# VHH binders against 1-(5-phosphoribosyl)-5-[(5-phosphoribosylamino)methylideneamino] imidazole-4-carboxamide isomerase 1 (hisA1), part 10

Target 1, 247 residues: 1-(5-phosphoribosyl)-5-[(5-phosphoribosylamino)methylideneamino] imidazole-4-carboxamide isomerase 1 (hisA1), of Ruegeria sp. (q1ght0)
Amino acid sequence: MMIYPTMELLDGRCVTLDKGNLDAPMIWHVDPVETAKGFAEAGAEWMHLTDFNALQGDSSNQDLVEELIRTAGLPIQLGGGIRSREQAEFWIEKGVGRVVIGTMAAYDPAAVAELAKYYPDQVVLAVDVWQGQVMTEGWRKSGAWTPEAFVKAFGNAPFAGILVTDIDSDMSDLDAQLGLISGLAEQAHSPVIASGVVRSKDDISRLKYLPNISGALVGRALFNKTITLEEAMETAQPNPEPVAEFL

## First folded at step 20 (VHH; from j4 with G54K)

Design z22
Fold by ESMFold2, look of step 21:
Structure z22 (fold): chain B 247 residues (1-247), chain A 119 residues (1-119)
Amino acid sequence: as target 1 above (247 residues)
Amino acid sequence: EVQLVESGGGLVQPGGSLTLSCAASGFTVSSNYLAWYRQAPGKKRELVAGITQKGSTVYMDSVRGRFTISRDNAKNSVYLQMNSLRAEDTAVYYCVTYTQEGEKTFDYWGQGTLVTVSS
């Protein structure tokens, strides 16, 4: 199972939001570029990057995101404010590894399915769920979709992944979060990536054994030092296959 | 005590230039994120430019290419070079930094310096 160390940006700073609340961000006292290089140095294969300014239609982080793409030393999966094919192509041409699309997918699923076909392994579908509904525009709007209908609407579109976040559940309700993710994974024809569920090694262990769960985002737990990135990746590795002994 | 003191504001004509300065005390500017925010009359505060601990920069779209944030570690100061000023740039400009204690964020704001762009 792949661990995606996760960085979230607001006004050029690494932040964590409590249930998407922009009014009281936790601002981490770290440099974004140095932090991303640290993910690569620890051996992560991918990182996830969310641009909260772009989710609000604000391009203030653009130069920093471009710098991260060029210098972090690992491929980046970028989300936030990608609302058109032209915006997705802009970031692909800048060298981002994958674009993460939620709002556009809710408003024009056919266009996003076409985009996924045209850019194989470069488009991730975001499914952000609050009270049984897919949320859009940085969790500011309840969309017209249930999560199940939303995933089904894309059929066999070849997404690089489907990123599932249950915004409504808290950490004390982990079984409900895993139930949502597992249920969507049964319908998905692309790898499912879990978001918002990892607080400890135990959560990684639970996810590792669920079918069709290909990865997990780990953000706050890295920044608050609850788990190191090395520990997260070690825990996520499958058990080695036994080797026949020569007798 | 963390303190930020802005200077360099004033009245300029459209197309003119100003340099804002922010003198910092109680921390070193290279150890912290610093930013300029502005507030026009009747509007909310908005990010203008920021500079990270390692010198990466961010700019709001309307000032990108016209404004430059920089720092001078020897003077423990941060600057905003403002070129090609427009009437829409009229605002009080604030220098801002943040510190962290555990999972708690503390922000520090200067008193502001007024920039007026008018003919």
Scores: ipSAE 0.780, ipTM 0.918, lowest interface PAE 0.9, mean pLDDT 89
Fold by OpenDDE, look of step 22:
Structure z22 (fold): chain B 247 residues (1-247), chain A 119 residues (1-119)
Amino acid sequence: as target 1 above (247 residues)
Amino acid sequence: EVQLVESGGGLVQPGGSLTLSCAASGFTVSSNYLAWYRQAPGKKRELVAGITQKGSTVYMDSVRGRFTISRDNAKNSVYLQMNSLRAEDTAVYYCVTYTQEGEKTFDYWGQGTLVTVSS
C-alpha cells in the first residue's frame, strides 16, 4: 500500500481542519515547502496537497502551490476548488501530477469522465461520504448520489484513483470507515485511496491487509509526530508471504 | 509576550504608494509565519499577503503585482509595500502571526493601521 503524505494549506500555512471547519484551523508551525521536500527526502512517491483557499474560490495560495510543484521533488496530487476543465488543465500545464475533482463530478459526470480520458492517469475522483450520501461544495451540500451510484456512473473512466473520505467517521469507529471504503473499492475499476482513516501505525497495519486499497493519506499524524513518514511507509509494506520451504 | 505594532497607514491618492511596517517583539520574525490582513467597513477580514518561515509568499489576487510583503530580520519587522493603490484598498490593515503549543494554535494581531485611498 502506498502512503500519501498529506499537506493542507490555508492562507499559505500548513493546517488541519476539524470536520472541515475553516474558522478554527489547527496551524502547524512548519514551512510548507520545506515540509514537502522532507516528504521527498523520506522516499514518498507522491504527496497529497489540499488548497483550502481554492476550495473557497480564493487563489491566494496559487504562487505557493506552483512553487511546491516546481521544488518539492515529488509529484503532487492536488485537490481543492478544481471545478472546471479549464482549472484542471491549468494545473496540469503547471506540472501537477494529478488533479482531484469532487464537486464537478457530482454535477457533470460526463465532463469529468471525458477529462479523465483526455488526461489519463492525471485525474482523481473524490468521493466524500456523509451519512451514506456523497457530499459536495466542501462538505456543505448533500448530493443526490449514493457512493455506489456515484462510482458506478463513471463506468470505466480511466481515473488515476478514487479518493474516498468518510466524513461521518466517528473517530472511534475505524471498522465502519474501513468497511465503507473497502466496499466501494470492490466496485471500483480504479485504484482506491483511503482518506481520513490513518491516525496511528495500527491504522496503517489494518489498511494494508485490505487488498482492494491501493493507498492511504496520512496528514495530521505526521504533523503531530504520532508517526514518522518512514515508519508509515515501512508499516504499509506487505508482509512477506511465508515461503513454503519445500522439504 | 508576543506583540505586533503596525505603522505607516494614512491618506493617499489613487495610484499612490504606501509602505506599512510591523514591528515584532517576543519572537523572531524569521522563525514564524507572518501576514497582513485587512478589513474594510462592512466587509469580512481577508488575507492580503503572507510570508512563510523560508520566505515563500502568498497574495490575494487583487493585490498581486501591486503589493509586496517582505521581512527584515535585523529589525525584526515585516513590511507591506503597496503600489498603485485603489479606492477598494481602503481598509484597516493588520499584522498577524501564529504560535503553536501542542495541538493548540494562538493567533496574535496588531492594533491595525488605517489606509484610506481617496481623491
Scores: ipSAE 0.871, ipTM 0.947, lowest interface PAE 0.5, mean pLDDT 93
Fold by ESMFold2, fold request of step 23:
Structure z22 (fold): chain B 247 residues (1-247), chain A 119 residues (1-119)
Amino acid sequence: as target 1 above (247 residues)
Amino acid sequence: EVQLVESGGGLVQPGGSLTLSCAASGFTVSSNYLAWYRQAPGKKRELVAGITQKGSTVYMDSVRGRFTISRDNAKNSVYLQMNSLRAEDTAVYYCVTYTQEGEKTFDYWGQGTLVTVSS
């Protein structure tokens, strides 16, 4: 199972938001570029980056995100405010490894399916779920998607991954979150990545033994130092088959 | 004690320039994120520019290319060079930094310096 060290940016700072509250972020006392280089040096294969300014239509982080893409030393999957093919292509041309798309996919699934075909393995579908419905940036279109119907609408589109978050459950409802994620992973034709479920090594261990989960985002737990990235990656790896201890 | 003192505001004609200064004490500017925010009458505070611990910068879109944030470690100060000023840039400008204690964030704001862009 792959660990995606996860960075979230607001006004050029690494942050964690409690229940999405942009007005009271936890601001981590670290440099974003130095932190991303640390992910690469620890041996992570990918990082996840969310631009919270871009989610609000604010391009203040653009130069910093470009710098991260150029200098972090590992491929980045980037989410936040990518609402058109032109925006997705902008970031792909800047060298981002993958674009993460949620709102556009909910409003125009055909366009996103075509984008995924044109850029195979470079598009990640974001599935943010609240009370059985796929959520967008606070605006709902008529006939809101169920998660199952949403994923099915894309057929065999060659997504690099499907990133699933259950917004309805907080961290204390991990069993419900894992049930949703596992259920979608059973029906998906692309790798499923779990988001919002890792507080500690124990959560990684639980995810590792669920079928069809290809990866997990780890953010707050790295910044609050509950787990190191090395420990997270070691915990996520399959247990080696013991030669001397086989029974 | 963390303190931030802004200076350099004043009255300037459209198209003119100003340099704002933020003198810091109680911490070093080279090891901290610092930013300039502004507040126009009747509006909320908004980010203008920020500089990270290692010198990366962010700018709101309307000032990118016109304003430059920088730091001077010898003077323990942060600056905002404002060029091609417009009437819409009229605001009180604040210098800000943040500290972390465990999983809590504490913000520190200066008193502000007024910039008025008027013919």
Scores: ipSAE 0.828, ipTM 0.934, lowest interface PAE 0.7, mean pLDDT 88
Fold by OpenDDE, look of step 20:
Structure z22 (fold): chain B 247 residues (1-247), chain A 119 residues (1-119)
Amino acid sequence: as target 1 above (247 residues)
Amino acid sequence: EVQLVESGGGLVQPGGSLTLSCAASGFTVSSNYLAWYRQAPGKKRELVAGITQKGSTVYMDSVRGRFTISRDNAKNSVYLQMNSLRAEDTAVYYCVTYTQEGEKTFDYWGQGTLVTVSS
């Protein structure tokens, strides 16, 4: 399983949001570019980057994101506010590794499928789930889609991956989150990346035992030093010894 | 104690230039994220420009190309060079930094300096 060290930007700062709350971000006292370089140095193959300004229609981070693309030393999977083909192409032309599309996919599945076909291995479908429904607009709007129907609607579109986030008010229900992600993974024709579920090494170990999970985002746990990127990557390696705690 | 003191605000004509200064104490500017925010009457506070610890910059769209944020480590200060000022740039400008203690983040704001762009 691949570990995606995750960085989230707000006003040029590294942050972590609690339940998507932009009004009370946890701000990390680190340089974004240096942090990204650190991910590369640690041996990460990809990093995940979320631009929370862009999610709000604010391009304040654009220069920083461009710098990150240019200097991080690893390909970036970029999410946040990409809601048109033109926006996706903009970032692809800037050298981003992948673009993450959520809201647009819910409103215009055909367009996103076409985009994925035109840019194979560069489009990631974001599936944000809350109470059995796909959420859009930065988790602000409930869509008409069930996660299963949503994923199925895209058929065999050549997504680089499907990023699944279970937006649960009770983040302690890890089993439920894993169940949802695992269930979707069984139906998916693209690699599934688990989002929002890794808080510790143990979570990575649990994910590792799930079938059809290709990767996991690790954000907060890296910044609060609950786990090092090296440890996360090591834990995610195939064929781990059975851990009694999970048996 | 972290302290930020802004200066340089004033009245300027459209098309004019102004440089805002923020003198920092209690921390090293090169080790911290610094930013300028502004708030116009009846409007929400907005990020104008930011500079990261290693010198990366962010700008709001409306000021990009006109404003420049910079840092002088020797003077432990951050600056905002504002060129081609417009009436819509009228606002109170604040210097801001953040510190982290454990998992807690604290923001520090200066008192603000008023910039008025008017003919």
Scores: ipSAE 0.855, ipTM 0.941, lowest interface PAE 0.5, mean pLDDT 93
Fold by ESMFold2, look of step 22:
Structure z22 (fold): chain B 247 residues (1-247), chain A 119 residues (1-119)
Amino acid sequence: as target 1 above (247 residues)
Amino acid sequence: EVQLVESGGGLVQPGGSLTLSCAASGFTVSSNYLAWYRQAPGKKRELVAGITQKGSTVYMDSVRGRFTISRDNAKNSVYLQMNSLRAEDTAVYYCVTYTQEGEKTFDYWGQGTLVTVSS
C-alpha cells in the first residue's frame, strides 16, 4: 500500500483545517519547500498537495506550487481549484505528476472521463462525501450525487486513482469512514486512495488488510508528529511470505 | 513578546511607488512565516504577499509583478515594495506572523499602516 505524505497550503503556509474551516486553520511552523524535500529524503514515492487558496479561486499559492513541483524531488499529486480542462493541462505542462479533480467531475463527468483517457495515469478523481452526498467547491456545496452513483458515472475511465474522503465523520468514528471507503472500493474500476482516515500507525495496519485500497494520505499525523513518515511507509509495506525457520 | 510595527504608509498618486516596513521583535524573521495582508473599507482582509521561513514567496494575483516582499535579517525587518500603484490598492496594510504551541496557532498583527492611492 502506498503512503502519500500530504501537504495542505493556505496563504503560503502548511495548514490543517478542522472540517474544512478556512477561517481558523491550524498553521504548522514549518517551511513548505523544506517539508516536501523531507518527504523525498525519507523515500516517499509520491506526495499529495492540496491548494486551499485555489479551491477558493485564489491563485496566491501558484508560484509556491510551481516551486514545489520543480524542487521537492518527488512527483506531486495536486488538488484544489482545477475546474476546467485548461487548468488541468496548465498543471500537467508545469510538470505535476497527477491532477486531482472533484468539482469539475461532479458538473461534467463526461469531460473528466475524456480527460483521464487523454492523460493516462495523470488524473485522480476526488470523491468528497458529506451526509451521503458528494461535496463540491471545497466542501461548501452539496452536489446532486450519491458517492456510489458518482463513481459509477465514470464507468471504465482510466483514473490514476479515486481519492475518497468522508468529511462528515469525526476522527473517532474510523469504522464508519472505512466502511464508506471499502464499499466504494468494491465497485471501483480504478485504484482507491483513502483520505482522512490515518490518525496513527494502527490505522495504516487496518487499511493495509482491506481489499482494493491501494494507498492512503497521511497529513496531520505527520505534522503533529504522531507518526513519522518512515514508520508510516514501513507499516504500509506488504508482509513477506512466511519462510521456514531453522535453528 | 512578539511585536510587529508597520511604517511607510501614506498618500500616493496612481502609478506611484511606496515601501512599507515591518519591524519585528520577539522572534527572528528568518525563522517565521511573515505576510502582508490588507483590508479596504467594506471588504474582508486579504493576503497581499507572504514570505516563508526559507524565503519562498506568494503573491495575490492582482499585485504579482508590481509588489515585492523581502526581508533583511540584519535589521529583523520585512518590506513590501509597492510599484505601479492603483486606486484598488487603497487599504490598511498589516504585517502578520504566526506561532505554534502544540496544535494551537497564535497570530500576531501589527497596528496597520494606511495606504491611499488617489489623484
Scores: ipSAE 0.790, ipTM 0.922, lowest interface PAE 0.9, mean pLDDT 89

Design z22
Fold by OpenDDE, fold request of step 23:
Structure z22 (fold): chain B 247 residues (1-247), chain A 119 residues (1-119)
Amino acid sequence: as target 1 above (247 residues)
Amino acid sequence: EVQLVESGGGLVQPGGSLTLSCAASGFTVSSNYLAWYRQAPGKKRELVAGITQKGSTVYMDSVRGRFTISRDNAKNSVYLQMNSLRAEDTAVYYCVTYTQEGEKTFDYWGQGTLVTVSS
């Protein structure tokens, strides 16, 4: 399983939001560019980047994101506020590795499917789930889609991945979250990336045994030093198959 | 104790220029994120410009190309050079930084300086 070290930006700062609450962000005292470079140095193959300003229609982080794309030393999977083909193409042209599309996919699935076809391996479908419904607009609006119907609507669109976030993650129901993600993964024709589920090394261990999960985002746990990126990556590695002692 | 003191605000004509200063104490500006925010009457506070620890900058769209945020480490200060000022730039401008203690973040704001752009 691939680990996606995750950085979230608000007003040029690395932050973590509790349940998407922009009013009280946890701000990490780290430099975004240095942090990203650190991910690359640690051996990460990808990093996930969320622009919370862009989610709100604010392009304040644009220059920083461009700098990150140019200097981080690893490809970036970028999410936040990409709601049109033009916006997606803008970032693709800037050299982003992948763009994450959520809200647009809910409102115009055909357009996103076409986008994925035009840019193979560069479009990630975001599936944010709350109370059995796909959420849009930064988790502010419930969509008309069930997660299953939503994923099914795209058929065999060549997404680079499907990023599944269970927003209802009461700490108490990790099993439910894993069940949701696993269920969607079974129906998906693209690699599934789990979001919002990794809080500890143990979570990674659990995820790694789930079928059809290709990766997991690790954000807060890296910043609060619950786990190092190296530890996360090591934990995510498949266990060596017991060498059958041919007796 | 972390303290931020803004200065340089005033009345300017449209198209004019102004430089805001923020004198910092209790921390080193080169080690911290610093930003300018502004709040106009009846509007929400908004980011104008930010500078990261390693010198990356962010700007709101409406000020990009007109405003420049910079630091002077020797003076332990942050600046906002504002050119081509517009009426819509009228606001109280604040400098801000933050500190982290464990999983807690503390914001520090200056008292603000008023910028009025009017003919």
Scores: ipSAE 0.896, ipTM 0.958, lowest interface PAE 0.4, mean pLDDT 93
Fold by OpenDDE, fold request of step 23:
Structure z22 (fold): chain B 247 residues (1-247), chain A 119 residues (1-119)
Amino acid sequence: as target 1 above (247 residues)
Amino acid sequence: EVQLVESGGGLVQPGGSLTLSCAASGFTVSSNYLAWYRQAPGKKRELVAGITQKGSTVYMDSVRGRFTISRDNAKNSVYLQMNSLRAEDTAVYYCVTYTQEGEKTFDYWGQGTLVTVSS
């Protein structure tokens, strides 16, 4: 399983939000560019970057995101506020590795499917789930979609991945979260990336055994030093297949 | 004790320039994120410009290309150079920094300095 070290930006700072609450962000006292370079140095293949300003229609972080794309030393999977083909293309042209599309996909699935076809391996479908429903507009609006119906609607669209976020992650029921992600992964035709479920090394270990999960985002746990990126990556490595002792 | 003291505000004509200063004490500006926010009467507080520890900058769209945030480590100060000022730039401007204790964030704000752009 691939670990996606995750950075979230608000007003040019690395932050973590509790349940998407922008009113009380946890601000980490680290330099965003230096942190991203650190991810690359640690051997990460990808990093996930969420722009919370862009999610709100604010482009304040744009220059910083561009700098990160140029200087981080690893490809960036960028989420936050990409709600049109033009916006997606803008970032693709700037050299971003992948763009994450959420809200637009809920309102215009056909357009996002076409985008994925046009830019193979560069579009990630975001599936944000709250109480069994796909959420849109920064988790503010419940959509008409169940997660299953939503994923099914895209058929075999060539997404680079499907990013599944359980918004209810603060609830102590890790089993329920894993069940949700696993269930969606069974229906998906693209690699599934788990979001919002990793709080500890143990969580990574559990995720590793779930079928059809290709990766996991690790954010807060890196910044609060619960786990190092190296430890996370090591933990995520598949266990050597028990050599079937051919008796 | 962390303290921020803004200065440099005043009345300026549209198209004019102004430089705001923020004198910091109790911490080193080169080691901290610093930002300028502004609040106009009846409007929400908004980020104007920020500078990261390693010198990356962020700007709100409306000021990009007109405003420049910088810091002087020797003076332990941060600045906002404002060019081509517009009426909509009228606001109280605040310097802000942050500290962290565990998973708690503390913000420190200056008293603010008033910028009025009017013909």
Scores: ipSAE 0.890, ipTM 0.956, lowest interface PAE 0.4, mean pLDDT 93
Fold by ESMFold2, fold request of step 23:
Structure z22 (fold): chain B 247 residues (1-247), chain A 119 residues (1-119)
Amino acid sequence: as target 1 above (247 residues)
Amino acid sequence: EVQLVESGGGLVQPGGSLTLSCAASGFTVSSNYLAWYRQAPGKKRELVAGITQKGSTVYMDSVRGRFTISRDNAKNSVYLQMNSLRAEDTAVYYCVTYTQEGEKTFDYWGQGTLVTVSS
């Protein structure tokens, strides 16, 4: 199972938000570029980056995101405010490894399916769920889709991944979050990546035993130092079943 | 004691230039994120520019290319060079930094310096 160290940006700072609440972010006392380089040095194969300014139509982080793409030393999966083919292609041209698309996919699934076909392995579908509905525009609007119908609408489009977040569950209701993610993974034709479920090493262990989960985002737990990235990746490694040598 | 003291505000003509300064004490400018925010009368505060611990910068769209944030580690100060000023840049400008204690954020704001752009 792959671990995606996750960085979230607001006004050029690494932040964590409670259920997307922009008015009271936790601001981590770290440099974004040095932090991303640390992810690469620890051996992560990908990082995930969310641009909260871009989700609001604010391009204040653009130069910083471009710098991260050039200098972090690992491929970046970028989400936030990508609402057109032109915007997706802009970031691909800048060297981002994958674009994460939610709002555009909810409003024009045919266009996003075409984009995924034209750029195989570079488009990640975001499925952000609140109260049984797919959320758009940075978790500010309920869409017209149930999560199951949304994933089904794309058939076998060659997404690099499907990123699933259940944003209406509190942190103590992990079983409900895992049930949603596991159910979607069973019907999906692309790798499913879990988001918002890792609080500790134990949560990684639980995800590892679920079928069809290809990866997990780890954000707050890295920044508050509940787990190191090295520990997260070690825990995510397969544990082969012990076999006894019989005589 | 963390303190931020802004200076350099004043009245300036449209198209003119102004340099704001923020003198910091109680912490090292090079070890902290610093930003300029502004607030026009009756409006909410908004980010103008920010500079990270290692010198990366961010700018709001309307000032990109006109304003430059920079720091001088020897003077423990942060600056905002404002060029090609427009009437809509009229606001109180605040220097700000943030610190962390566990999972709590503490912000430190200067008292602000007024910039008025009028003919």
Scores: ipSAE 0.776, ipTM 0.918, lowest interface PAE 0.9, mean pLDDT 88
Fold by ESMFold2, look of step 20:
Structure z22 (fold): chain B 247 residues (1-247), chain A 119 residues (1-119)
Amino acid sequence: as target 1 above (247 residues)
Amino acid sequence: EVQLVESGGGLVQPGGSLTLSCAASGFTVSSNYLAWYRQAPGKKRELVAGITQKGSTVYMDSVRGRFTISRDNAKNSVYLQMNSLRAEDTAVYYCVTYTQEGEKTFDYWGQGTLVTVSS
């Protein structure tokens, strides 16, 4: 299972938002570029980056995101404010590894499915869930979709991944969160990446044993130092399979 | 004790320039994110420019190319060079940093310096 060290930006700062609350972010006392280079140095194969200013139509982080793409030393999957093919192509041209698309996918699934076909391995579908509904517009608007219907709407579109985030504080039961993610993974025709569920090493262990979970985002737990990135990646390693003794 | 003191505001004509300064104490500017925010009459405080611990910068769209944030580690100070000023840049400008204790964030704001752009 792949670990995606995860960085979230607001006003040029690494942040964690509680239930998407932009008015009271937790601001981590670290440099974004140095932190991303640290992810590469630790051996991560990808990082995930969310631009919360861009989710609001605010391009204040653009130069910093471009710098991260150039200098972090690992491929970036970028989310936040990508609401058109033109915006997706802008970031692909800048060298981002993948674009993460949620709101546009909710409003025009056919266009996003077409985009995934046109840019193989470069489009990730975001499924952000609050109280059983897919959220749009940077987690500010409840959509008309259930998570299951949303994933189904894309058929066999060849996403690089499907990123499932449970942002509902009323679903504090980890078993319920993992049930949601596992259920969507059964429907998906693309690898599923879990977001918002890793608080400790034990959560990674639980995700590793779920079928069809290809990766997990780890953000807050890295920044508050509950786990190291090396520890997260080691825990995520596949278990050795027994060999047949007479084959 | 973290303290931030802004200076350099004043009345300036459209098209003019100003340099805002922020003297910091109780921490080093080289180890902290610092930013300039502004508050125009009747508006919410908004980010103008920020500089990260290692010197990367962010700018709101309307000032990109006109304003430059920088710092001087020897003077423990942060600056905002403001060129090609416009009437809509009229605001109180604040120097801002933060500290962290565990998972709690503590914001520190200077007292502000008024910039007025008018004839």
Scores: ipSAE 0.790, ipTM 0.921, lowest interface PAE 0.8, mean pLDDT 88
Fold by OpenDDE, look of step 21:
Structure z22 (fold): chain B 247 residues (1-247), chain A 119 residues (1-119)
Amino acid sequence: as target 1 above (247 residues)
Amino acid sequence: EVQLVESGGGLVQPGGSLTLSCAASGFTVSSNYLAWYRQAPGKKRELVAGITQKGSTVYMDSVRGRFTISRDNAKNSVYLQMNSLRAEDTAVYYCVTYTQEGEKTFDYWGQGTLVTVSS
């Protein structure tokens, strides 16, 4: 399983939000660019980057994001505020590895499917779930989609991945979160990436055994030093299948 | 104790320039994120510009290319050079920094300095 070290930006700072609450961000006292470089140095293959300003229609972080794309030393999976083809293409042209699309996908699934076809390895579908519904606009609006129907609507669109976040889950109820993600993964035709489920090494250990889960975002746990990226990556490695000694 | 003291505000004509200064104490500016926020009458407070520990900068769209945030480590100060000022730039400008203790964030704000752009 691949670990996606995750950085979230608000006003040029690394932050963590509790259930998307922008009014009370936890601000990490680290430099965003240096942090990203650290991910690369640790051996991460990808990093996940969420721009919370962009999610609000604010481009304040644009220069910083561009700098990150240029200097981080690893490809970036970028989410936040990408709500049009033009916006997606803008970032793709800027050299971003992948764009994460959620809201647009809910409103215009056909357009996003076409976008994925045009950029087969560069579009990630975000599925944010709250109380059995897909959420849009930074978890502010409940959509008409069930997670299952939402994923199904895209058929075999060549997404680079499907990023699933269970917003409703008590962080203490890992089983419920894993159940939701695993259930969706069974229906998905693209690699599924688990979001919001990793708090410890144990969480990674449990997650890696789930079928059809290709990766997991690790954010807060890295910043609060609950786990190092190296530890996370190591833990995520598949265990060698016991070679059945045929007597 | 962390303290931020803004200065440099005043009345300026449209198209004019102004430099705001923020003198920091209780921490090293090169070690902290610093930002300028502004609040106009009847409007929400908004980020104007920020500078990260390693010198990356962020700007709100409306000020990009006109405003420049910088810091002087020797003076332990942060600045906002404002060029081509517009009436809509009228606001109280605040210098802001943050500290972290465990999983708790503390924000520190200056008292603010008023910038009025008027003909």
Scores: ipSAE 0.860, ipTM 0.943, lowest interface PAE 0.5, mean pLDDT 93

